# Designs tried in a protein design chat: VH-VL binders against q9umr5. Part 264

Target 1, 268 residues: q9umr5
Amino acid sequence: SYKPVIVVHGLFDSSYSFRHLLEYINETHPGTVVTVLDLFDGRESLRPLWEQVQGFREAVVPIMAKAPQGVHLICYSQGGLVCRALLSVMDDHNVDSFISLSSPQMGQYGDTDYLKWLFPTSMRSNLYRICYSPWGQEFSICNYWHDPHHDDLYLNASSFLALINGERDHPNATVWRKNFLRVGHLVLIGGPDDGVITPWQSSFFGFYDANETVLEMEEQLVYLRDSFGLKTLLARGAIVRCPMAGISHTAWHSNRTLYETCIEPWLS
Below, E stands for the ipSAE of ESMFold2; O stands for the ipSAE of OpenDDE; V2 stands for 0.75 times the mean of E and O plus 0.25 times the DockQ between their complexes.

## First folded at step 11 (VH-VL)

Design ph8 (framework fv_nofazinlimab; at its last look DockQ between E and O 0.73; V2 from the best seeds 0.82)
Fold by ESMFold2, look of step 11:
Structure ph8 (fold): chain C 268 residues (1-268), chain A 122 residues (1-122), chain B 112 residues (1-112)
Amino acid sequence: as target 1 above (268 residues)
Amino acid sequence: QVQLVQSGAEVKKPGSSVKVSCKASGGTFSEYAISWVRQAPGQGLEYLGYIIPIFGTANYNEKFKGRVTITADKSTSTAYMELSSLRSEDTAVYYCARGGYDSYGYEPFDYWGQGTMVTVSS
Amino acid sequence: DVVMTQSPLSLPVTLGQPASISCRSSQSLVYSDGNTYLYWFQQRPGQSPRRLIYKVSNRDSGVPDRFSGSGSGTDFTLKISRVEAEDVGVYYCMQGTKWPFTFGQGTKLEIK
């Protein structure tokens, strides 16, 4: 029998978006119990990420309790950050595969489609000014906004990403790392044609340096210091990188070739 | 210079609703927090909520969440606050305010509207 | 919610003399970035509020240097070194560290 699968959606998203993914799982893994969590839908996906983590935690606890052999997480876009925080805060999670589906794991530094029509110039260079304030941190996009030109502001004002990455000291850092390291596999999925995640390599823990040149995961300080367990997981053979070109941000969960290549092998 | 101009005074009956507008002129508003604050006669200031128009959604003081709706129209640089199920305790001057940026970053309440008196009476 | 308590609530002063207004918060106002999001506003009779001081001690442009802010943690003070007739009004502190952001009750400054 197959482990239950829990699906966590992204920004401005809902459970309906995953109907094709559910179909693929049913065809290749018949009898698998799949739960698409229907929380923080639409505009509620802009609620602070720690509030979302709390709500999703309450929803996953009974599912995990009924599946002592383990569960899998498929977490899309912003949902991948929620799931990574879940793995850190839950002492007794039993997640085997954490499948991160085009998630901004090292942050976001790019205009969303919804910002394009406001100004002639890109707004991304100015967003740090409100995001790195208590007013901005009440919105999820600001919780993982990562301006490479204002790294000091990011490190000190981020209420979410800098903490779960272990980029700022906090009393739970050791426990969160221990909890995260209990995951069986970390499956990183994304690609250059995503069009939303910026840089797209954020889905693989890559990110910009100050010149907007992408440094890969292994060049990142969080990896080198092993601040939350990436180096340990890689050495253990537990990190899978599955890049795929030709897929736009809204199509990751409805592409059969992606499913068969990057997701299906990890749904034991 | 930024100026916030609010809609005119309103007299309402209990149980009805009111929608106050706040139009920004002489500058932009979409990348700032646009806040709504009220002041009952002879009383202090109370924060209702705020919207950052580029995100298209508001953050509400939970005290008012079931009755207040804050929106923005980016094309007209206008924010709106609607308060429903009015009661006499809602009689107040309602202010909108926009934040600003300086060398220290984002600061709230740089510019204030002139206020809109809402009177709720039988 | 963070409770902001001002003292005194009524402050009669003699023209030309100093005035001092206290503001206390029910919890620390220091944010993770090291900033303290405490603000002071002045509301003259019949007018909208005006920001005087941001982040504890920084005067807004156009605010006379007779106004100063100080404090840390949970205890904050607004001082007017020499009160002028134009200073009549109500003064509010506000915290912007923890949502919902909250105001003090106000201190009404009047000339004796």
Scores: ipSAE 0.818, ipTM 0.920, lowest interface PAE 1.0, mean pLDDT 91
Fold by OpenDDE, look of step 11:
Structure ph8 (fold): chain C 268 residues (1-268), chain A 122 residues (1-122), chain B 112 residues (1-112)
Amino acid sequence: as target 1 above (268 residues)
Amino acid sequence: QVQLVQSGAEVKKPGSSVKVSCKASGGTFSEYAISWVRQAPGQGLEYLGYIIPIFGTANYNEKFKGRVTITADKSTSTAYMELSSLRSEDTAVYYCARGGYDSYGYEPFDYWGQGTMVTVSS
Amino acid sequence: DVVMTQSPLSLPVTLGQPASISCRSSQSLVYSDGNTYLYWFQQRPGQSPRRLIYKVSNRDSGVPDRFSGSGSGTDFTLKISRVEAEDVGVYYCMQGTKWPFTFGQGTKLEIK
C-alpha cells in the first residue's frame, strides 16, 4: 500500500485548490489516503506562522501515528515554510518525502503583480519598517519577509524564518536540525515563471545578496554552516531539485506534467 | 500633519452592534497600523486590536472572543471598529491611533483620534 | 498576557517638586531584536492619550526634557524632574513586546 499523503495549503488558499492534485494521486497511486488539511484557510492564513505550525502539528500527529511506515508531505507556497518548521519542532515525525511546492523557503522580497494588491511597488523597500516590529510579526507574511538591504533587522527581528534557518542563535537550533534531518527526501519544486515567489530561486533556498544578486543554495550561509541540515541532506543525496518553467504560481498543484515529473516519483 | 477624525457618539441597546470609524488625513494610510483602544469611564486603557490596511486583516485581543471586527478602506483612508453583542460593560470611549516610523521600525500611537463615546444602556 | 503594574496609583505632588512613577511587567519586555518596547502615555483631563516615551527612554518630539524614562527587563520608571501645572493627568505604561499588548492601571498625578 502507498503511504498516506498530507497536503498543506498556501496563503489565502483552501482545500478546493488541490482537487486536481487529488485526482492525479488517485489515478497514479490508487488507494492512497490523501488528507488536505483545512486549517487556517483564507484570511486566517495571515495568522502567525508559529501558531499555524502548532495547529497543523495537532492535525498531523494522529495521521502519522496511524501510518507507522511513514507519510508524505506536499506543502504549497507558504505551506512549505509551515511544513519545514513542523518537521523541525517534531522529534518523532515519520515523513518520508517532504515536497516543497513553490515555497519561499529562503524568504520573500517581492512585489509582483500577484502581490501588488497587498504590496504596492513602493512598499517593497519600506515594508521592513513594520514587518520587523512586534506588530508586523503577528502576520505570516512578515514572518518570512527577507529584506536583503536590511539584513541586520531581519536577523534580529524575524521571529520565524531566521529561527528555522538557524541564522539567529537560539536554544533549540541543534534539536531542530536533528529533527529536520529525519526527513527521507526533501523535494524542492519551483520555477522562473512563478510570478509570485521572489526571487523564484527562494524555492531552492537561493536568495538575494545585498546587491540583489541571486545566490544559489550552496552559496548561502545556512548551507555553508549547515545550520538546519541542508548540507547534510545534500551530502546524503536526500535533496531533489525539480525546476520547471512555464508554470505560474497558482498552477503548481494542478499541472499534470509537473505532477508526473516532480511529485509522483516521490509518492511511492 | 496627520489627523485622525472619529465618528460621533453612539447610544446602543444591549445585544446590538456599533461601528466606529476613524478617518486619517495628512499622510499615508496603507502601510501604517491603526490601533483601537478603549477606556471605560474612570478606568484605564484597554487594547482591542489593530489593522495594517495593506494586509487586509486585523490582529485581535482574544479577550473579546470574536466580538470585535476591525476593517480598513484604503480608498478612503478610513479604519473601522465594530463591536457586536454589546453589553453595559462595553460603555467606553473608543480611540483609534496611528503609529509612525523611526530608524528601526514602527512605533505605535504617534497620532490619536479624538475618541468616540459609546454608551450601552437598556 | 503580560501584566503591567504601576505604582503608585495616586500621586499628589507639590509644584516644582520631582515625581516618579514605577511600572513593572510580569515578564521581560526585551524583544528578539534586543529592543524593549515599553511606552509611556500622558492623558490630561478630557483629552486623548499622548505618547511621551517610546522604547523605555526615547522622548517624543515636543515632550519637555523634564520627562525621562528609564529601566530594563521588567522594571521601568517615568520621572518628572519638576512638576508643572500642565502635567496633571493620568500616566500609563504600555508594553508592545508580546501580543496582546497591555497597559498599566494608570497613575493619577495631582497638584497638592
Scores: ipSAE 0.894, ipTM 0.954, lowest interface PAE 0.6, mean pLDDT 95
ESMFold2 (binder alone), look of step 11: mean pLDDT 90; pTM 0.918

Design ph9 (framework fv_nofazinlimab; at its last look DockQ between E and O 0.80; V2 from the best seeds 0.82)
Fold by OpenDDE, look of step 11:
Structure ph9 (fold): chain C 268 residues (1-268), chain A 122 residues (1-122), chain B 112 residues (1-112)
Amino acid sequence: as target 1 above (268 residues)
Amino acid sequence: QVQLVQSGAEVKKPGSSVKVSCKASGGTFSNYAISWVRQAPGQGLEYLGYIIPIFGTANYNEKFKGRVTITADKSTSTAYMELSSLRSEDTAVYYCARGGYDSYGYEPFDYWGQGTMVTVSS
Amino acid sequence: DVVMTQSPLSLPVTLGQPASISCRSSQSLVYSDGNTYLYWFQQRPGQSPRRLIYKVSNRDSGVPDRFSGSGSGTDFTLKISRVEAEDVGVYYCMQGTKWPFTFGQGTKLEIK
């Protein structure tokens, strides 16, 4: 039998968004028990990410307990960060494939058309003022806002991303790394035509330097220092990178070709 | 200069709801947080919650058990605070306040509204 | 929640004399960025609160230099070097480090 699949949605999302994904999984892997976690939907997805991590943890623990052979995680957009944190704090998770579906794994620094309703054009350059404050850090989007021009503020004020990345020292860094390394495979999915994740390479742990030049995963300090296990995972062949062009952000979970190419191979 | 103008005094029955408005003028609205604080007669200040208008949702003090709803209309630069299931102990002056930015970062409560008295009585 | 405790709650002062208000927090107010988000507010009779001090020791524009804030960690103090008649009112400390943000009980400053 196929391992159960747990799906975690993204910002302002709901379980309904994954109806096509469910159909694809059912068709190609009949009998698979798929659970789309209906937590923190809509506006509730703006709750602090650590709060979300706790909520999702409570939901996945019983599922994992009933699946001794392991489970697969499909985590979309903001959900990918939630899942990474989840795997970092759980010392007994049994996740085989962690599929990060167009997630800002290295943070977000963009004000694309998709986000214009949320962020005015000039907001990108000014958002650090509120996001890197106690007031801003109570919202999920600030928890992974990564301003390359204010790296000091990011490192010191980010209450989520900087911690799970091990970019800021904390007492749980070693344990979290150990826990995260329990994953069988880390499947990173994203693409240049996403239009939301900025830069799109963030889905592959790439990100801007101080000059807004995109550096790849292997050039990042978190990789070089193996702060949360990326270098180790890569060395053991556990990281899969699946870039795909021509897919908009809201279509990653509904594209059949993407599913067959990047998701399906890891659901066995 | 930035001004916050709140709606007028309200008299409400227990169990009803009240919605207070706070209109900002003379500055930007979307990029700042609007805080709501209340003060019962002869008592101290209590933080209800705040909204960052561009985010479209508020952060609430859980003490109010979901009775408070804070919203913002960016088109009119107006923030709202609605309190439902009113009780006598909700009688208070309700204040809105806006934060600003300085060289050190975001700082709340640069500007205050004049306050709105809400009286809950049978 | 973080409990803010002010002392004294009532402060009668002679004009021209100094005044001091203490504010203690139940836990450290140092945020991850190294800042301490402690604020002081003044509320004159019949008026809205007014911010005097932000982040422990920074005076707002228009606040007289006779007002000063100090402290660290869990212990903070607001001082008025020479009390004037216009200083009559209630003073509140507030922490903005941990949600929910909380106020002290207030200190009522009166002229003897």
Scores: ipSAE 0.904, ipTM 0.960, lowest interface PAE 0.6, mean pLDDT 95
Fold by ESMFold2, look of step 11:
Structure ph9 (fold): chain C 268 residues (1-268), chain A 122 residues (1-122), chain B 112 residues (1-112)
Amino acid sequence: as target 1 above (268 residues)
Amino acid sequence: QVQLVQSGAEVKKPGSSVKVSCKASGGTFSNYAISWVRQAPGQGLEYLGYIIPIFGTANYNEKFKGRVTITADKSTSTAYMELSSLRSEDTAVYYCARGGYDSYGYEPFDYWGQGTMVTVSS
Amino acid sequence: DVVMTQSPLSLPVTLGQPASISCRSSQSLVYSDGNTYLYWFQQRPGQSPRRLIYKVSNRDSGVPDRFSGSGSGTDFTLKISRVEAEDVGVYYCMQGTKWPFTFGQGTKLEIK
């Protein structure tokens, strides 16, 4: 039989968005128990990410306990950051495949296409001013906002992303790395036509340098220092990169070709 | 230049609700924290919560146990605070305040509204 | 929650003399970014509060230089070098490091 699958949604999202993904899994892997977690829906997805991690942790514990052979995670958009933090803080997780579906793993630095008309002036160049404050860090978007032109502010003020990336010293860094490295496979999915994740290469642990030139995963300090285990995972052959063009941000979980190519092979 | 104008005083019965408005003028609205603070007669200041209107949701002080709702309307540059299940101890002046940006970054409570007296009595 | 304790709660002062108000927090106010989010407000009789000092020691625009803030960690002080009649009112400290952000009880400054 197939390992259970746990699905974690993204910003302003809910469990309903995954109905097509559920159909694909049922058709190709009949009998698979799939749980789409119905927590922090809609506006509640703006709650601090550490609060979300705690809530999702409570929900996944009984599912993992009933599946000693392991589980798979499919984590979409902001949900991929929640899941990566779960893998770090849970010393008893049994996740085989962590499938990161267009998630801003190295952060976000961009206005969304759907939100451009909300602001007469550019939001992305000014958002650091409130995000890198205690007032802004109480909102999830600010927890992974990564302004490449204010990297010193990011490194010191981020209450979430800089910590789970091991970019700032903290007492739990060694334990979190050990826990994350227990994952069987890290499956990275995303593409250039996403339209929301900026840069889209954040889904593959790429990100801007100070000149807004994208550096790939292997060029990032967090990889080179192996701060949370990316270099170790790559050396084990545990990282799978599955880019796909032509898919907008809201379509990743409803594209059959993407499912067959990038997701299905990892749902053992 | 920036000005915050609040709605007028209200007298309410216990168990009812009140909704106070705070209209901003003379500047932008959406990317600031709009805070709500209250002051009971002869007492100090108490923080209720705040909204950053571009995110469309608020951060609340747990003390109010889900009785407070803070919203914003970007098109009118107006923030709202609604307090439900009113008790006599909710009698207070309710202030809105907006932060500001300077060369050092974001700073809270740069501008204050005039206050709205809410009296809860039978 | 972080408790902010002010002393004294009532401060009678002779015109032209210095005044000093203490504020102590129940935990360090140093945030991960190295900043200390400690603020001072003045509330004159019948008026809304006004921010005087931000981040421990930075005076707001239009605040006279007779006001100064100092301190670190958990202990903070607002000083008025020479009290004037216009300084009558209640002074509050506030921390902005850990949500929920909290105020001290207030110090009522009075002219003797």
Scores: ipSAE 0.762, ipTM 0.894, lowest interface PAE 1.3, mean pLDDT 91
ESMFold2 (binder alone), look of step 11: mean pLDDT 89; pTM 0.908

Design qh1 (framework fv_nofazinlimab; at its last look DockQ between E and O 0.73; V2 from the best seeds 0.66)
Fold by OpenDDE, look of step 11:
Structure qh1 (fold): chain C 268 residues (1-268), chain A 123 residues (1-123), chain B 112 residues (1-112)
Amino acid sequence: as target 1 above (268 residues)
Amino acid sequence: QVQLVQSGAEVKKPGSSVKVSCKASGGTFSNYYISWVRQAPGQGLEYLGYIIPEYGTANYNEKFKGRVTITADKSTSTAYMELSSLRSEDTAVYYCARGSKWFDSTPYYMDVWGQGTMVTVSS
Amino acid sequence: DVVMTQSPLSLPVTLGQPASISCRSSQSLVRYTGNTYLYWFQQRPGQSPRRLIYKVSNRDSGVPDRFSGSGSGTDFTLKISRVEAEDVGVYYCMQGTYWPPTFGQGTKLEIK
């Protein structure tokens, strides 16, 4: 039988968004038990990401316990960060494939419709004033805001991304790295036509330098220092990069070609 | 300098399949997009799809979805375009073209083109 | 799909005179990053297409400076300051902002 699949949604999302994905999985892997977790839906997805990690952990633990052969995670958009953190804090997870579906894994720095909704008068160049404040960090979006022009504020004020990245020293960094490295495969999916993830290369752990030049994963300090295990994963062939153009952010979970090419191969 | 060399002309019957090859020489292959475009006689250009050979990821114009398959062999620096269920309307010159590196931008740069492959579909 | 409309479709030009081709898109080609993915291609008789201009106004290497691209939003123009005999062929605009990429109908440039 196929390993169970657990799906984690993104910002302002719900399980309904994944109806096509469920259909695809059922067609190609009949009998697969797919669980789309309806936690922190809609506006509740704005809650601090650590709170979300705790909630999702409570939900996945029973599922993992019933699946001794392992499970697969499909984590969409913001959900990808939640899942990465989840795998970092769980010392006994049994995740075979962690599929990061258009997630801002290296953070977000761009004006998007989501940001305009929350901060209609704020530009990306000024959002650091809000996001790196104590009250700003109570919002999920600010938990992975990564301003390349205010690295000092990011490193000191980011209560989520900087920690799971191991960019800021903390007592759990070694353990979290060990836990994350339990994953069988890290499947990174994203593309240049996303329109939301900024830069889109963030889905592949690429990101802006201080001059807003996009650098690849291998050029990032987190990789070079192997702060949470990217270098180790790459070395053992556990990282899969699956870029695709022509797909908007809201279509990653509903595109058949994308599913067949980037998702299906890892649901064994 | 990078060159794309395509396979020779094809004559096919309706309902059959054709597979056109595109070999890159004089440069890198695996990390760049390879796009396919066709041109019916006396007509304009139509985009079919692309592939990133390094990762095997391909995407297709919905108009051809289900009939077109784009693949690549990194070891030979060759991309392939297969079109099935051929119709007379599929008679065209088929081009491969190189795009940007996948991490940089888009498959649609198409700064280098193959010489084209004429595919004729006739009874 | 985004429709690209070129005008004129036929362009007879006297040698040494300027030429101008218009390309209009059915929707704005400005991307969220601020980039505009509008390209111009030249296809000489019996040859493969050749990219002349990328992202509205950037000339490819080897393209003579008599070629220039301009425009914004939905309206774009390719200009040839002094048409030469080697410029005979069909010119296509293409948008790469939206999937799938789409081409204009082509403009056939001929010498009078």
Scores: ipSAE 0.504, ipTM 0.811, lowest interface PAE 1.1, mean pLDDT 93
Fold by ESMFold2, look of step 11:
Structure qh1 (fold): chain C 268 residues (1-268), chain A 123 residues (1-123), chain B 112 residues (1-112)
Amino acid sequence: as target 1 above (268 residues)
Amino acid sequence: QVQLVQSGAEVKKPGSSVKVSCKASGGTFSNYYISWVRQAPGQGLEYLGYIIPEYGTANYNEKFKGRVTITADKSTSTAYMELSSLRSEDTAVYYCARGSKWFDSTPYYMDVWGQGTMVTVSS
Amino acid sequence: DVVMTQSPLSLPVTLGQPASISCRSSQSLVRYTGNTYLYWFQQRPGQSPRRLIYKVSNRDSGVPDRFSGSGSGTDFTLKISRVEAEDVGVYYCMQGTYWPPTFGQGTKLEIK
């Protein structure tokens, strides 16, 4: 039998968006229990990420309790950050595969239509003035906003990403790292034609330096310092990279070739 | 400096398949897009698809209706393009090209090309 | 698919004179990041294509400075300031902004 699968959606999203993914899982892994968490849908996805993490934690506890053999997470876009935080704060999680589906794991630094809707007078170059304020940190997008030209402000003001990355000292950093390292596999999925995640390499823990040159995961301080366990996971062979070009942001969960190549092998 | 060497010319009947190889030497191969492009006689260039050999991830131009398959063997630094259900209009020179690293910001730039493989489809 | 249209399709030129090739796309080639992935390739007679220009205006290594690329949005130009005998061949533009990559139909440059 197959381990249960828990699906966590992204920004301005809902459980309905995953209907094709559910069909693919049913075809290849019949009998698999799949739960698409129906929380923080639509505009509720703008609520602070720690609030979302707490709500999703409450939802996954009973599912994990009923599956002592383990579960899999498929977490899309912003949902991949929620899931990574879940792995850190849950000392009793039993996640085997964490499948990060085009998630901004190292943050976001790019103009999008939803940013124009939310902050119509702002561009990526000046959004740090809003996001790195206490008021700005009440919006989920700002919780992972990562301006490479104002890294000092990011490190001091981020209430979410800088903490789960271990980029800012806090009392729980060691425990969160220990919890995160209990995951069986971290499966990173993304590609250059995404159109939303900026840089798209954030889905692979890559990010801009101060010159907007994208550095690989292995060049990032959080990797080199092993601040939340990436270097340890890579050394165990637990990090799987599955890059695929030609897929737009809204198509990751509705592309059969992507599913068969990058997702299916990890749903044991 | 990397060099791409392709397999030799082929003559095929309609309805059959062809598999063209592309071997990399003198440089890295597995972390790059390896793209396939064709050129019918006297005509322009047409993109078929790519593979990233390190991860085995491939994608294809929809125009070929699932007839193209691109694979790679990391141990021999060789990529393959297989085109099935051949038609006379598939007569072309088939090129492999090494693109950017999968991680680079500049996609599909194809800086190194193989010598080409002539595939002739005739009855 | 994005359609790429080149003009002229045939370009006879006198040695030492300038040449200009136009390439138009059916839609803007500017990505959400602000970059434009427009490339120029040269195919000399009997040879494989060779990249000349990437990202509109950047010359590849070993490409003479007599080649230049320019343009924005949907309209792009390759210029050769002083044509040499070795420049004979077919020139293609290609867009890499949208999947799948697509090529122009080619411009055959010939010496008169």
Scores: ipSAE 0.757, ipTM 0.895, lowest interface PAE 1.2, mean pLDDT 91
ESMFold2 (binder alone), look of step 11: mean pLDDT 89; pTM 0.924

